# Designs tried in a protein design chat: miniprotein binders against b1l550. Part 172

Target 1, 279 residues: b1l550
Amino acid sequence: MRLPEELLERARDIHSEAPSHRIKLDRVGSFGLKVPVEFKGFLLLAEADVWVSLPEGRRGVDLSRQVEAIYELSNPPKDPFSLCREAAISLLEKLNYADSSGVSIRFDAPLQDGESLKYYGVEISSIASDEIINKIRVEILGMTACPCTAELIRAYKSSEIAATHTQRSLGILEVSTKAEHPDPDKLASIIERAMSSPLRTYTKRPDEGGLVIRSLSNARLAEDVVREMIHLFLEEFGHLPEDTHILAAVRSMESVHMHDIYAERSFSLDEIRKEISSH
Short names: E, the ipSAE of ESMFold2; O, the ipSAE of OpenDDE; V2, 0.75 times the mean of E and O plus 0.25 times the DockQ between their complexes.

## First folded at step 16 (miniprotein)

Design lf13 (at its last look DockQ between E and O 0.79; V2 from the best seeds 0.00; counts 0 for: pae E 7.1 > 1.5)
Fold by OpenDDE base, look of step 16:
Formats: C-alpha cells, sequence, structure tokens
Structure lf13 (fold): chain B 279 residues (1-279), chain A 95 residues (1-95)
C-alpha cells in the first residue's frame, strides 16, 4: 500500500524533533550492509557499517540518506579504500547536522597461494570529522611451532631436529593513521613472515613435509611473533606519520591446551621508535 | 577471470541506467536493461565455480530481481512483482 503523497507532507519529521533527553550520540547508523567492492581486480561482496554522530537537539538520524550515500558511491564498484573515505565525507555533506561520520568495510581479501587462492580478513575504516582518520585491520592465519617443547624434547632425546607441537595462530595488525590506508597485502605478508610458517590452501605430500620442517626450524613463541611483526612493520611502514597508531597481536590456538595464548602490543610510531632507540 | 569482471561491470552499468530510467518514469525500458543485467550476472555466476565470486553474482542477481519488482509495481503488475521478490529471497538464501 503506497501512502498518498499528501499524507507524507502532513507527517511530522520525527527525526528532526527534539529528543526527550538532550544527549549527543557518538554513532548512529546502519550496520551489516552488503556492498560490492573491487579489490585487486576481484569483485567482492563486502559488509559495510555506516554511521554519523547525532547532536543533542535531534531525535534521530536520516538513515535512508546514510544508505543512499554508500550505495551511490558503490556503483560502479570501486576500491574499498576510496569507498570508505569518500563515503565518510559524503555522509557529513548529506547529514550536515553531524560533526563526525564513519564507514567500515569488511571482506575476505584474496591472496595468491600457488595456483590457488587463500584469504585473509580485512576491515577498512575511515572516520571523518575535522580530520580524516584511516584505519585498517588485517587478520591472517599462520602456523607456529613451540620452541619450549622443542627444547625439552631436544634435551630428552638429543635430536638434531626436535619435535614440537604446532598450532594455528591468528596474526592481527591494526593501523590507524591520518595517511592513506596501508597496503593490506603488505600487512598480511608481515604477519606471515613473523610466524613459523604460512598456511596453505592445499599441499602435496612433499610440500606439506617441507612446510612442517620449516616451522620446526623456525619455532617461535606468540611473543616472538608479535615482536617480529613490529620489527617488520617498522621496516616497511616506518615512513608513516609519527602519530600513527598500531596494534600488533597474535592469538595462538594452542594444540596442547584447551585455551588460546594471546599477546599484543599497542603503540604509536613515535613511542616505539623512542623505545628501540633507547637500547 | 577477466571475463567474469567484465560481465559484472557491464551489469552494474546497465543497473545504473535502469535506475535512472525508473526515476524518469520509464519502467518498461528499465525492465529491458535489468533483464540484460540479469543475464550477465547469471553468466558470471556460471563462471564463478563456487568461489567467493559466486556470492557477488548471486547478490547481483537478487538485487536485479528486486529492482525488477519495483519496476513492475510502478507498472501496476503486483503479481509479477511478488514473484520476483520471492525469487530475490530465494537467491539471497544462497549466500
Amino acid sequence: as target 1 above (279 residues)
Amino acid sequence: SPEYRKLLLEAFKLIREAKKLLEEGNPEEALRLLEKAFELAQRAFELAEDDPRTRMALWLMAYIRRLQAEAYKKLGDLERAKELLEEARELEEKF
């Protein structure tokens, strides 16, 4: 049933009314939208969240305008980085009562793995206010081998190649910067290189054996992985602004325990440079 | 494949044009473009071989069906609009 246009003209704009309680809200928006994006020549269906701030004097946000803003920019599909930035800006323009906006786009990024593809998780965000802050979170699984158990077994059996338990570990790099979003493939590469070995979508028997041997020869604690991630990050992205904030983390799904091991470090580039220079 | 991407991008182009036609009050011509867009999306689906690209193709197919339903509603054909919305729902359950 279409409501007559005449009735729409008579209807009060509920969103523009004064709220019962004059309280500003930080984020009001639509979450879990599906948007097409183009990433490295792939067309991917991504999940998107869009939001704006709501001033104390306004009851609600024009949610339809938010949805319109991102979908207008999503056709034709574009890279998710530009989409985030442009949509964040567009939200402020369309919703002029907001002092801040934000867009988050999540998808599985394809990564070449021999003749096949593997994937890593990406969340790209942009927050617009007086400044634009770009955020990227990359999550990729790798494999770690435990050096402690290896040492125990070496001591017990006197083996050149010590057996040890291996497990899947999730590496996380989150970067917030006023610069452009860092390259997610580079971030994923840093995480993989920081672990004992990468994971593969498929392995032939010889390749699987080689992967395991590499892991055993490169045994690392979760703590070692995080430190290595930070080191590699500084080498690759040390040119970012000093106020760039980084979270480096690892969640190791331990194969000998029912619980996971977690390690993280949060830092700014300025802070970590000072720390390293002091040694 | 380059062909997959080409198909979807062409479908998106047709969808943009169709939306414009719908806004201009030309639902009949919009439907012609949307049908072509659906065919392209379906061909893309066939090329995707059950990888993540399949979801995009299915999404696009569902989206086109919803737009077609809107166009038929504008034409007063509520029965066809309902059928297309049901088809869109069925496609949406696949991804």
Scores: ipSAE 0.088, ipTM 0.600, lowest interface PAE 2.0, mean pLDDT 87
Fold by ESMFold2, look of step 16:
Structure lf13 (fold): chain B 279 residues (1-279), chain A 95 residues (1-95)
Amino acid sequence: as target 1 above (279 residues)
Amino acid sequence: SPEYRKLLLEAFKLIREAKKLLEEGNPEEALRLLEKAFELAQRAFELAEDDPRTRMALWLMAYIRRLQAEAYKKLGDLERAKELLEEARELEEKF
């Protein structure tokens, strides 16, 4: 049932009242919005969350104003990073009772893969208060080859077999920083380069053979994939602020087991530099 | 396809103009623009070759139907608005 809109001018403004329990809330918002964006010339339908903080003295948030803030900025479609930051700032301006706001935007990013495209997962966010903190998470699948099994097969008496099990592995990089969001393609490249081999959308038989041989030649433990991600990240993004926080992780869907292997490390740039320089 | 992108960007432009007309109390002109925007989105859907592009075109068609329903509510044609909302839901089911 939809009631007449003219009643809004006569009804009590419930949202502006004090609540019966004066407890502040950290995130009040609209989640799962479909938002058009433009990324590298592609028009993509992203999923967005928007929120603000709610002080202890305010009963509710004007949710329609939150949705309006991001949709005003999303037509025409534009770069999702600019949209994310600008929408977070706009939320604080439009909802002046909040002392912080946040926007997250999720999409599958296209990546050139020979004559075709493949996709990797991107989630960005911007949290605005007296400062702006930008976060990006990139997830991309690659191929790993087990070095332990490869060594056992190599050592097999009278063996000419060069083999090990290979599997899909999900690589993850998360970065939280006061600087601009890192380029997601560079983060995806770091993850793929740390793996035994990238995955392809489509391969012809000679290319497929080469991909498998490459992975066998670059067999890596999940732990060493994470270490390589960190090394490559520092080479490309070591210039970010010292309090930048990173999470690097791999979930390997081991083809010979019923369960996955997982490895991760989180750190700040200051922390990891001290750790490396002490060795 | 550059034509796909061109069709969608023009549809977004028409939608932006139609939303301003709705705010100004001119739903008749808004409907004219929304019908043209729907035609462009439908043509983009016909050009789409993969799931991400078909989902964008379908989303846009559903969005336009919801804006058309808003316009018809302002004109007092609640039955037409109801039909458009049902069409929007049917399009959204195809996502």
Scores: ipSAE 0.062, ipTM 0.561, lowest interface PAE 7.1, mean pLDDT 86
ESMFold2 (binder alone), look of step 16: mean pLDDT 87; pTM 0.877

Design lf2 (at its last look DockQ between E and O 0.65; V2 from the best seeds 0.56)
Fold by OpenDDE base, look of step 16:
Formats: sequence, structure tokens, C-alpha cells
Structure lf2 (fold): chain B 279 residues (1-279), chain A 95 residues (1-95)
Amino acid sequence: as target 1 above (279 residues)
Amino acid sequence: SPEYRKLLLEAFKLIREAKKLLEEGNPEEALRLLEKAFELAQRAFELAEDDPRTRMALWLMAYIRELQAEAYKKLGDLERAKELLEEARELEEEL
């Protein structure tokens, strides 16, 4: 049943009413939207969250306008970085009562692995207010080999190549900056290089052997991986603004324990530069 | 595949045009474009062979059904609109 247009004109705008309690909300929006994006020539279906702030004097957000804002910008599909930034700005323009907006886009990013593709997790975000802050989170699995067990086995058996346990480890880099989003492939590469070895989707026997040998020769603690990630990040992205915030983390799914090992460091570029210069 | 991408991009183009037509109050012409878009998306789905790219095609098919339902609502055909929304829901469940 179409409500007569006349009735719609008479209906109260519930969203514009004063709330029962005059409290500002930081984020109100739609989460888990599906949006098409283009990433490195791939058309991907991403998940998106869109939100705005809600002033204390307004009961609700016009959610339909939020959804429309991102869908208008998503056709034709574009890169998720531009989509995030443009959508965040568009939200503020369309919802003039909001003093801040945000967009987050999540997808599995394809990465070439020989003749096949592997994937890593990406979350791209932009928050708009008086300034625009761009955030990117990259998660990729790698392999770590334990140096402690290797040393124990070396002590027990005089072998040139000490056997050790290996495990899958999740590396995480999260970067928040006023600059453009860092290249996620570069971030993924940093994580992989910081680990004992990358993972491969498909390995032939010789390649598998080589991968394992490489991991054993680059045995690293979770702590080592995080430190290496930071080091490599500084080499690649040291040009970013000093107020750029970074989270470097590793979750090692230990093969000899029932629990995971976790290590992280949160820092600004300014802080870490001062720390390194002091040594 | 290049063909897969081409099909989807063409479907997206038709959808943009259809949306504009819907806004302009021309649901009949919008439906014609949406039908073509659906056919393209379906062909893309067939080409994807159950790889992750299938999701995009399915989503697009569902989205087109929703837009078609909207067009039929504008035309006053609520029964057809309901059927299309159900089809959209079924497609979304496969995502």
C-alpha cells in the first residue's frame, strides 16, 4: 500500500525531533553494507561501515542518506581509498548537522603468489571532521620458526641446521595518518619480510622444502617480528607526517602451545624516532 | 577474466542510467535497462565458476532485482515488486 503523498507530508520527521535526552552521539550509521570496489584491477565486493556524529538536539540520523551517499560514489566501482575519503566528505555535506563522519571498507586484497593468488585482509578508513584522518589496517599470515627450540636442539644434536617448530603467524600493521593511505601491498610486504617466511598458496615439493629451510634460517620470536616490522616500516614510510600513528603486532599461533603468542607496539613516528635517536 | 570485468562494468553503467531514469519518473525505460543489466550480471556469474568473484555477480543480480522491484512499485505493480524482492533475498542468501 502506497501511503498517500499527503500523509507523508503530514508525518512528523522523527529523526529531526528533539531526543528525550540531549546527548551527542559519536557514531550513528549503517554497518556491514556491501559495496563494489576496484582494487588493482580486481572488482571486489567489500564490506563498508558508514557513520556520522549526531548532535544532542537531534533524535536520529537519516540513514537512507548515508547509504545513498556511499552507493552513489561506488558506481562505477572505484579504488577503496578514494571511496572512503569521498564518502566521508559527502556524508558531512549531505548530513549538515554532523560535525564528523567516517567510512570503513573491508575486503580481502588479492596478492600475486606465483601463478596463483593469495589474499590478505585490508580495512581502509577515513574520518572527516575539521581534518581528514586516513587509516589502513593490513593483516597477512606468514610463518615463524622458533629460535629457542632451535637452540635447544642444536645443544642436543650438533647439526648445522637445527630443527625447530614452525607456526602460522598473523602480522598486523595499522597506520593512521593525515596523509594518503599507505600502500597496502607495501605494508603486506613489510609483514612478510619481517617473518621467517611467507606463506604460499601452492608449493611444489622443491619450493616447499626451500620455504621451510628459509624459515629455519630466519628463526624469529614474535618480538623479533614486531621489531623487524617497525624497522622495515620506518625505512619505507619514514616520510609520513610525524604525527602518524602506527600499530605493529603479531599473533603467533604456536604449534607447541594451546595458546597464541602476541606482541605489539603502538607508536607515533615522532616517538619512535626519538627513541631510536636516543640509543 | 577480461570478459567478466567487461560484463560487470557494463551492468554497472546500465544500473546508473536506470537509476537516473527512475529519479526522472521513467520506470518503464529503467526496467528495460535493468533487465539487460541482469542478463550481463548473470553471464558474469556463469563465467566466475564459483570463484570469489561470483559474489560480486550475485550481489549485483540481487541489487538489480531490488531496483526492478522499486520500478514496479512506481508503476503500481506491487505483486511483481514483491516477487522480485523475494528473488533478491534468495540471491543475497547465497552471498
Scores: ipSAE 0.375, ipTM 0.749, lowest interface PAE 1.1, mean pLDDT 89
Fold by ESMFold2-Fast, scan of step 18:
Structure lf2 (fold): chain B 279 residues (1-279), chain A 95 residues (1-95)
Amino acid sequence: as target 1 above (279 residues)
Amino acid sequence: SPEYRKLLLEAFKLIREAKKLLEEGNPEEALRLLEKAFELAQRAFELAEDDPRTRMALWLMAYIRELQAEAYKKLGDLERAKELLEEARELEEEL
């Protein structure tokens, strides 16, 4: 049952009313919207969140205008970076009581893996006010091998290649910048190169053996992986504005423990360069 | 500044109309709107009183140049498109 449209003319405009308490809210919006995007030749189904700030004197936001803002820009599907930026700006224009707006878009990005594809996680955001800030987060699984157990078994067996436990590790790079979003494929590549070995969608038995031997020969602590990720990031993206902020992290899903190991570092480009030049 | 915000929002409105025209296969009309949008963004840049507002106006100017380049590519003018992408790059370097 659809209510008669004439009731809208008589009903109170609830969201324009004064709230019970005069408190500003930082983010109010529509979360978990499904949006098609075009990414590097692929049509993907993404999930989007859209929000605006809400002043202390207003009870609610116009959620219909938020949904309209992103859907108008998503048909036909376009690249998620342009969609994110344009939708954030559109929200400010459509909702003039807001001081700031934001859009976040999440999807699994395809990456060529021989004759097949593998996938990594991407979340991009644009936050608009009197400036625009672009954020990208890339998460990809790789393999790490424990150097401590490797050393113990090496000593026991007197072998150069030691048996050790291997596990999936999640590598994370997050970048906040006033420049364009960094290329997520390059961020994913940095993470994979920092690991003991990458993971594959499909391996034949000889290739699987080679992957395992590679990881065993390149055993790395989570701390080692984070430091290598930062080093490789600076080589590739050191040209970004000095106020660019980065988070580098690894979560190692330890196969011999009931818990994970986690290592991270947050920094600005200005901060890390001063640190490296001082040490 | 209320004037600064008004100029930016008017430029964004023209950008959205121009993008629709590009999708509909009318790059000539899109260019007319984009040039108007650039003038508004440039005026906003001149009125910007602080760094965040200056960066927003510069970003918008760069974005308009990228859209104009897309329009010229659709018209087959690859040299003009290249010039506009270079202007966009120079504007982004100010960020």
Scores: ipSAE 0.000, ipTM 0.287, lowest interface PAE 11.7, mean pLDDT 82
Fold by ESMFold2, look of step 16:
Structure lf2 (fold): chain B 279 residues (1-279), chain A 95 residues (1-95)
Amino acid sequence: as target 1 above (279 residues)
Amino acid sequence: SPEYRKLLLEAFKLIREAKKLLEEGNPEEALRLLEKAFELAQRAFELAEDDPRTRMALWLMAYIRELQAEAYKKLGDLERAKELLEEARELEEEL
C-alpha cells in the first residue's frame, strides 16, 4: 500500500511527465492578463498574452511561473516595450524547457485631440529564442472622402464648394523587425497623414464644416491611402533592417455602402525598395 | 491629471511594500498598507478623466481587494477573505 504523501507528490508533478502523444506545441500560455503600464507619463491598464513552446516530451506548462514572470516586472508600472521584451526573456529563463517564448501587450495609447484626449490601438510583441523579434501594430481611426463623388459634384456645380460622402476609416500599420519597436506615435502620424482627415473626439457644428473641407482637399481611394502610408513609412523608417516586414492596410466604413472596403499590402523593406526602383 | 498619477504611484508603492510584508509573515501590517492603498486608488478613481483611466483605477481597487484576501487567509479569517474576493470580482465586472 502506498503512503498518501508519496501519491500526492507524484500527482503534483504531472506537468513534467511525458504526454500520451509526443507532439510539440508552438504556443502554450496565459492569455488576457490585466497588467499596468506607464506610457509617456500615462498610467494605463493593458492586456497581455504570455506563452512558451512546449517540447514533445513534456506534458504541460508551469502556468503559475508564466503569470509570475510578467507580474513581477509590472510593479512599479513601466514602459510597455521594456515590459514586453523583459518578460519574454524572463519566460525563457524561468521555463528552461522551452526553446521560444512570446509576450504580447495591448493598450490604448493617448493622443492629444484639441482640448481632450483620444486614443488609438497599439499591440506590441516580443518573440524570444536564439534572437528577439519585435512586432508592433498600430490602428487609428480617421476620415476619408470618395474622390469619384467629389469630382462628379464639382463638375456639376460650377464655382461652388465641392462635396462628397465621407466615412470613418481604420488605418493599420504592422511592423515586424529585429530592431527596437518603432515609435507608435510616428506610426499613427503616418496613418493620419495618409488619410483625408483625422476623426475628432468632440466636434461642434462650426468644427464639422472644417473637417469636411479638409477631407475634400485630400480625397483618396483606399488603395491610394495604403500607397501613401507606404511612401511615408519608407521616408521615416527606411533605415530599419532590410528583412523588416510591414503590413499597411485601410478598412473603410462607408457611410453610403452597407459593406466595408479593404485594401492592404505586405512587404519587406528590400522587396519594396526594389519594386519602387524598377519604375 | 498630475494628482491622479501621484495617487496611483503611491498606491503601487504601498502594494509593493505590503507584498513584501506578506512574504515576511506580517499580514497585519500588510493590511494597514493595503487599506491606505485602497483609499488612494479610490480617490484616483474619482479623479479619472476618461474611460481608460477609470478602468485603470478600478482594476487597481480590485487587485488590492485580492491582496487583502490573501492577508486574511494567512490570518485564518477565511470568511473575510471570501467577502473581499467577492468584492474584487464585482469590481472586475465593471471593467
Scores: ipSAE 0.678, ipTM 0.900, lowest interface PAE 1.3, mean pLDDT 83
ESMFold2 (binder alone), look of step 16: mean pLDDT 91; pTM 0.925

Design lf3 (at its last look DockQ between E and O 0.72; V2 from the best seeds 0.00; counts 0 for: pae E 1.9 > 1.5)
Fold by ESMFold2, look of step 16:
Structure lf3 (fold): chain B 279 residues (1-279), chain A 95 residues (1-95)
Amino acid sequence: as target 1 above (279 residues)
Amino acid sequence: SPEYRKLLLEAFELIREAKKLLEEGNPEEALRLLEKAFELAQRAFELAEDDPRTRMALWLMAYIRELQAEAYKKLGDLERAKELLEEARELEEEL
């Protein structure tokens, strides 16, 4: 049930009043909105969050205008990166009392897997103020092999065949930058290649007739997967602004250990370049 | 299938036109478009080949039911609007 229209027109605008406690808020908005998107020719259901800042002198936000900002842009469906940036800008224009706005969009991105599709997780955001900061997080499952188990079995005299276990691992790349969002397929490729790069070990002093070829093993430590992800990221995205922030991580989901293994490194491009150049 | 995408795009177009009609105070014509849009979304649901495509079609069916409920509210048929909102919630639970 709704109030008569004439009474609603007489009601004071409580959202524009000052609050009893004058404290600014960083994010006020609507979360978990379902929106359609088009990603590389696929029509997909995404989940969006929208928000604005609220100054100390304003009691509340116009929530209906927040929801309008993204839904007005979502039909016809369009690519989620444009939707994200345009909605963030629209929020700031429509809610002119706010110092900043933000939009996050989450969806499963398709990848061809032979004759079928597989999906990986993507979350993007755009934060608008006097500038726009773009963030993207990509999560993709892969397989890793344990090098510790492989080396133990290989060293045992009664075993001539290297053996190891495989485990499911979740690879994560998260990028925050003033530039455009990196292509999620390229981020996913970096993660998959870091997990799929086999190690082949040779002695440092190979001799004629005395060369020992170790059993070939496609095993990587979680720590080395993270290092490889960083190396590959710098190779492809080292051109991004120096204050770009990255998080690279791997979580093992089916480990022979009593617990999951996790490795993580966060850095700015400025920081990692100084670290590498000091070695 | 390629029909899946075509059906959804046609349904989205009908929804845009129906929303304009609701804003213009013509809920009866909006309902006729929304009925057509629902049939297209239901056909897309039948063609969906994986879980993400199934969820997209189900969500669109639920969204159309919500718009139909809005149209019936404008016509004063609150019982029909309530039934459509309940159907929309049931569709969303399958997501």
Scores: ipSAE 0.576, ipTM 0.863, lowest interface PAE 1.9, mean pLDDT 82
Fold by OpenDDE base, look of step 16:
Structure lf3 (fold): chain B 279 residues (1-279), chain A 95 residues (1-95)
Amino acid sequence: as target 1 above (279 residues)
Amino acid sequence: SPEYRKLLLEAFELIREAKKLLEEGNPEEALRLLEKAFELAQRAFELAEDDPRTRMALWLMAYIRELQAEAYKKLGDLERAKELLEEARELEEEL
């Protein structure tokens, strides 16, 4: 049944009504939208969250306008960085009662691994208000070899190459900046280089052996990995604004324990530069 | 594949045009474009390697069905709109 247009004109705009309690909300929006993006020539279906702030005097957000805003910008598919920024800005323009907006886009990023593809997790966000803050989170799995066990085995057996246990470790870099989003492939590379070795989707026997040997020769604690990530990050991205905030973390899925080992450092570029200069 | 990408991009273009036509109050012409877009998306889906991360074609098929349903609603054909929405739902469940 089509409601007569006349009835629609008479219907109260529920969203514009005064709420029962005059309280501002920080984020109101649609989460888990599917949006097409283009990343490095790949057309990918990403998940997106879109939100705006809601003033104390308004009952609800026009959610349809939010969804429309991001879909308008998603056809044709574009890079997720531009989509995120543009959508955040568009939301503020379309929803003039909001003083802030945000967009988050999540997908698995393809990375060339020889003749195959491997993937790493990416979450790209932009928050718009009086300023635009861009955030990117990259997660990629690597391999770590334990130096402690290696030392124990070396002490027990005089071997040049000490056997040790290896495990998968998840490396995380999260960057929040007023600059453009950092390159996720570079971030992923930093994480992989900070670990004992990268993971490979497919290895031939000789390649597998080489990978293991490499990991053993680069035995690292979770703490070592985080420190190395920070070091490599500073080398690559030290040009970012000083107020850029970074989270570097590793979750090691230990093979000899029932629990994971976790290490992290949160810092601004200004803070970490001061820390390093003081030594 | 290059062909897969081409098909999807062409489908997206048709969808964009169809949406404009819907806004302009021309649902009949919009439906014609959406039908073509669906065929392109379906062909892309057939070419897609069963990679769960590249289910763009499937999503696009579902999205087109939703847009077609909207067009039929504008035409007053609620039965057809309902059928298309059900098809869209079925496609989305495969995502």
Scores: ipSAE 0.416, ipTM 0.759, lowest interface PAE 1.1, mean pLDDT 89
ESMFold2 (binder alone), look of step 16: mean pLDDT 90; pTM 0.915

Design lf4 (at its last look DockQ between E and O 0.70; V2 from the best seeds 0.00; counts 0 for: pae E 2.0 > 1.5)
Fold by OpenDDE base, look of step 16:
Structure lf4 (fold): chain B 279 residues (1-279), chain A 95 residues (1-95)
Amino acid sequence: as target 1 above (279 residues)
Amino acid sequence: SPEYRKLLMEAFELIREAKKLLEEGNPEEALRLLEKAFELAQRAFELAEDDPRTRMALWLMAYIRRLQAEAYKKLGDLERAKELLEEARELEEEL
């Protein structure tokens, strides 16, 4: 049934009405949109969240305009960093009643692993207000070997090669900055290098033994991994603004326990530099 | 594959043009472009061989069907619009 155009003109804009309760909302938007992006030559279907703030005097947000804003910018597909930033800005321009906006884009990033691809999790965000804050979260699985068990076995068997249990560990780096989004591949590399060894998609390679041996030779606690991640991050990204905030974390899926081990450190670049300089 | 990318990028270009035509009040020409875009997306789907890239092709096919439905609504063909929306839904269930 096509509503007569005349009726549409007479219909009240419900969204522009005063709410029953004059309360500002921080985020109102559409979550779980599917948007095409181009990431390092790959066309990927990403999930996107888009939102704006809603002033106390407005009942609702024009959600259709939000969706249009991101889709307009998504054709042709572009890099998710630019998409996030541009969409966040566009939202503020299109929805002039909002004082803040945000866009988050999530996808599995392809990473070359020999002749194959492995993937790591990426969430890219931009929040626009009086300033633009860019956020990136990278998650990648690696392997850790326990140094404690290795030491116990060494003490018991006097073996040169310390046998120990290994487990999958999820490394996380989250960076919030006023600068451009850090390179997610570099972040993923930092995480992998901080662990005992990376994971490989295909184990049929003579390299499986090599990976295990490497892991055993680089036995690390979850705490060690986090510290190493921070160290490597400072070496690679120490040029970022001092107010850049970082979360470095590891979740180790322990093979000898029914529970996971978790370690994290949250810090600004300024704080961590002061801490390191004091020792 | 380079061909897969080419097909998708061409489809996206056609979609962009079709959207412009829809805004300009030319749904008939928009539909012609959208049909071509759908064919390209379908070919891309066939080339993806059930890899993660299949999702993009499926999504694009569904998206095109939705745009076609919009165009048919503008033309007053609600029956065809409904059929296309159903097809879009079916494609989206495969994502």
Scores: ipSAE 0.412, ipTM 0.760, lowest interface PAE 1.1, mean pLDDT 89
Fold by ESMFold2, look of step 16:
Structure lf4 (fold): chain B 279 residues (1-279), chain A 95 residues (1-95)
Amino acid sequence: as target 1 above (279 residues)
Amino acid sequence: SPEYRKLLMEAFELIREAKKLLEEGNPEEALRLLEKAFELAQRAFELAEDDPRTRMALWLMAYIRRLQAEAYKKLGDLERAKELLEEARELEEEL
């Protein structure tokens, strides 16, 4: 339904009024916006959230200006990291009553898989105030092979038959830092290298056998995958600021279990370095 | 594919020009550009090789329909604007 335009001229500007209860709000915005991005030469549809803080004396936000801030920057489509940071800065400039702003952008990033592509999940954000905090979350599926079952089968028979169950596992790295966003392809690579084997989008039976054999040679507990992810992360990104916060996690969809296994560790770079150096 | 990207970038260029024309009060010329942009996006949709690229093209088709509806509102043709918004909604439901 469309209301007559002359009503807009008579209506109160509700957003500029003072509210009945003078309470500051931390995040007021538009969520689930579809925006085009260009990532590594691919034009992709991303989903964005935009918000600002709302001071105690202002009843509402100008939502149209929030939406304009990101859409003005999205054509022509641009790199999602630049879009995220620039939109967060633009929001704070355009809605100068706010003391902070934020933008989140989610998309599926392409990864070469032989002659085809596979995709992994990326969510980035930038929160602007007196400073900018950048966050990136990467999720990618891989394969794990259970070492406990492998050892049990080996010990049960003195045979040289190698066997264990394999399953899909979702690896997660999340990084929050004052530096620029880490490269998502490097984070995805860390996750895949920590697992028993990567997953492929297309595999013929001989290639499938090779993946299983490789995973048996590199059997790992979910806990060990998380530890390996942390080790590899520190080798690649140990130079980031000391207060950088990381979450490393694995959800394993265990093939012979009635339930999923989950392992997780959160830490700052300063914290983990002290922990490792104490050994 | 290279053709897919070329079609979409051309559509985005036409959309930028059409939006400028709408802001300048020239909705009739904007509509001409938007119709061509829709044809390009539709061809890109037909060429999409995977789900992410299909979603990109489909969203753009819906976006163009919403801009066409804005143009018809400026011309006072509210019935045509409503039809275009309904089509945009149908396209968005496929996302």
Scores: ipSAE 0.533, ipTM 0.845, lowest interface PAE 2.0, mean pLDDT 86
ESMFold2 (binder alone), look of step 16: mean pLDDT 88; pTM 0.892

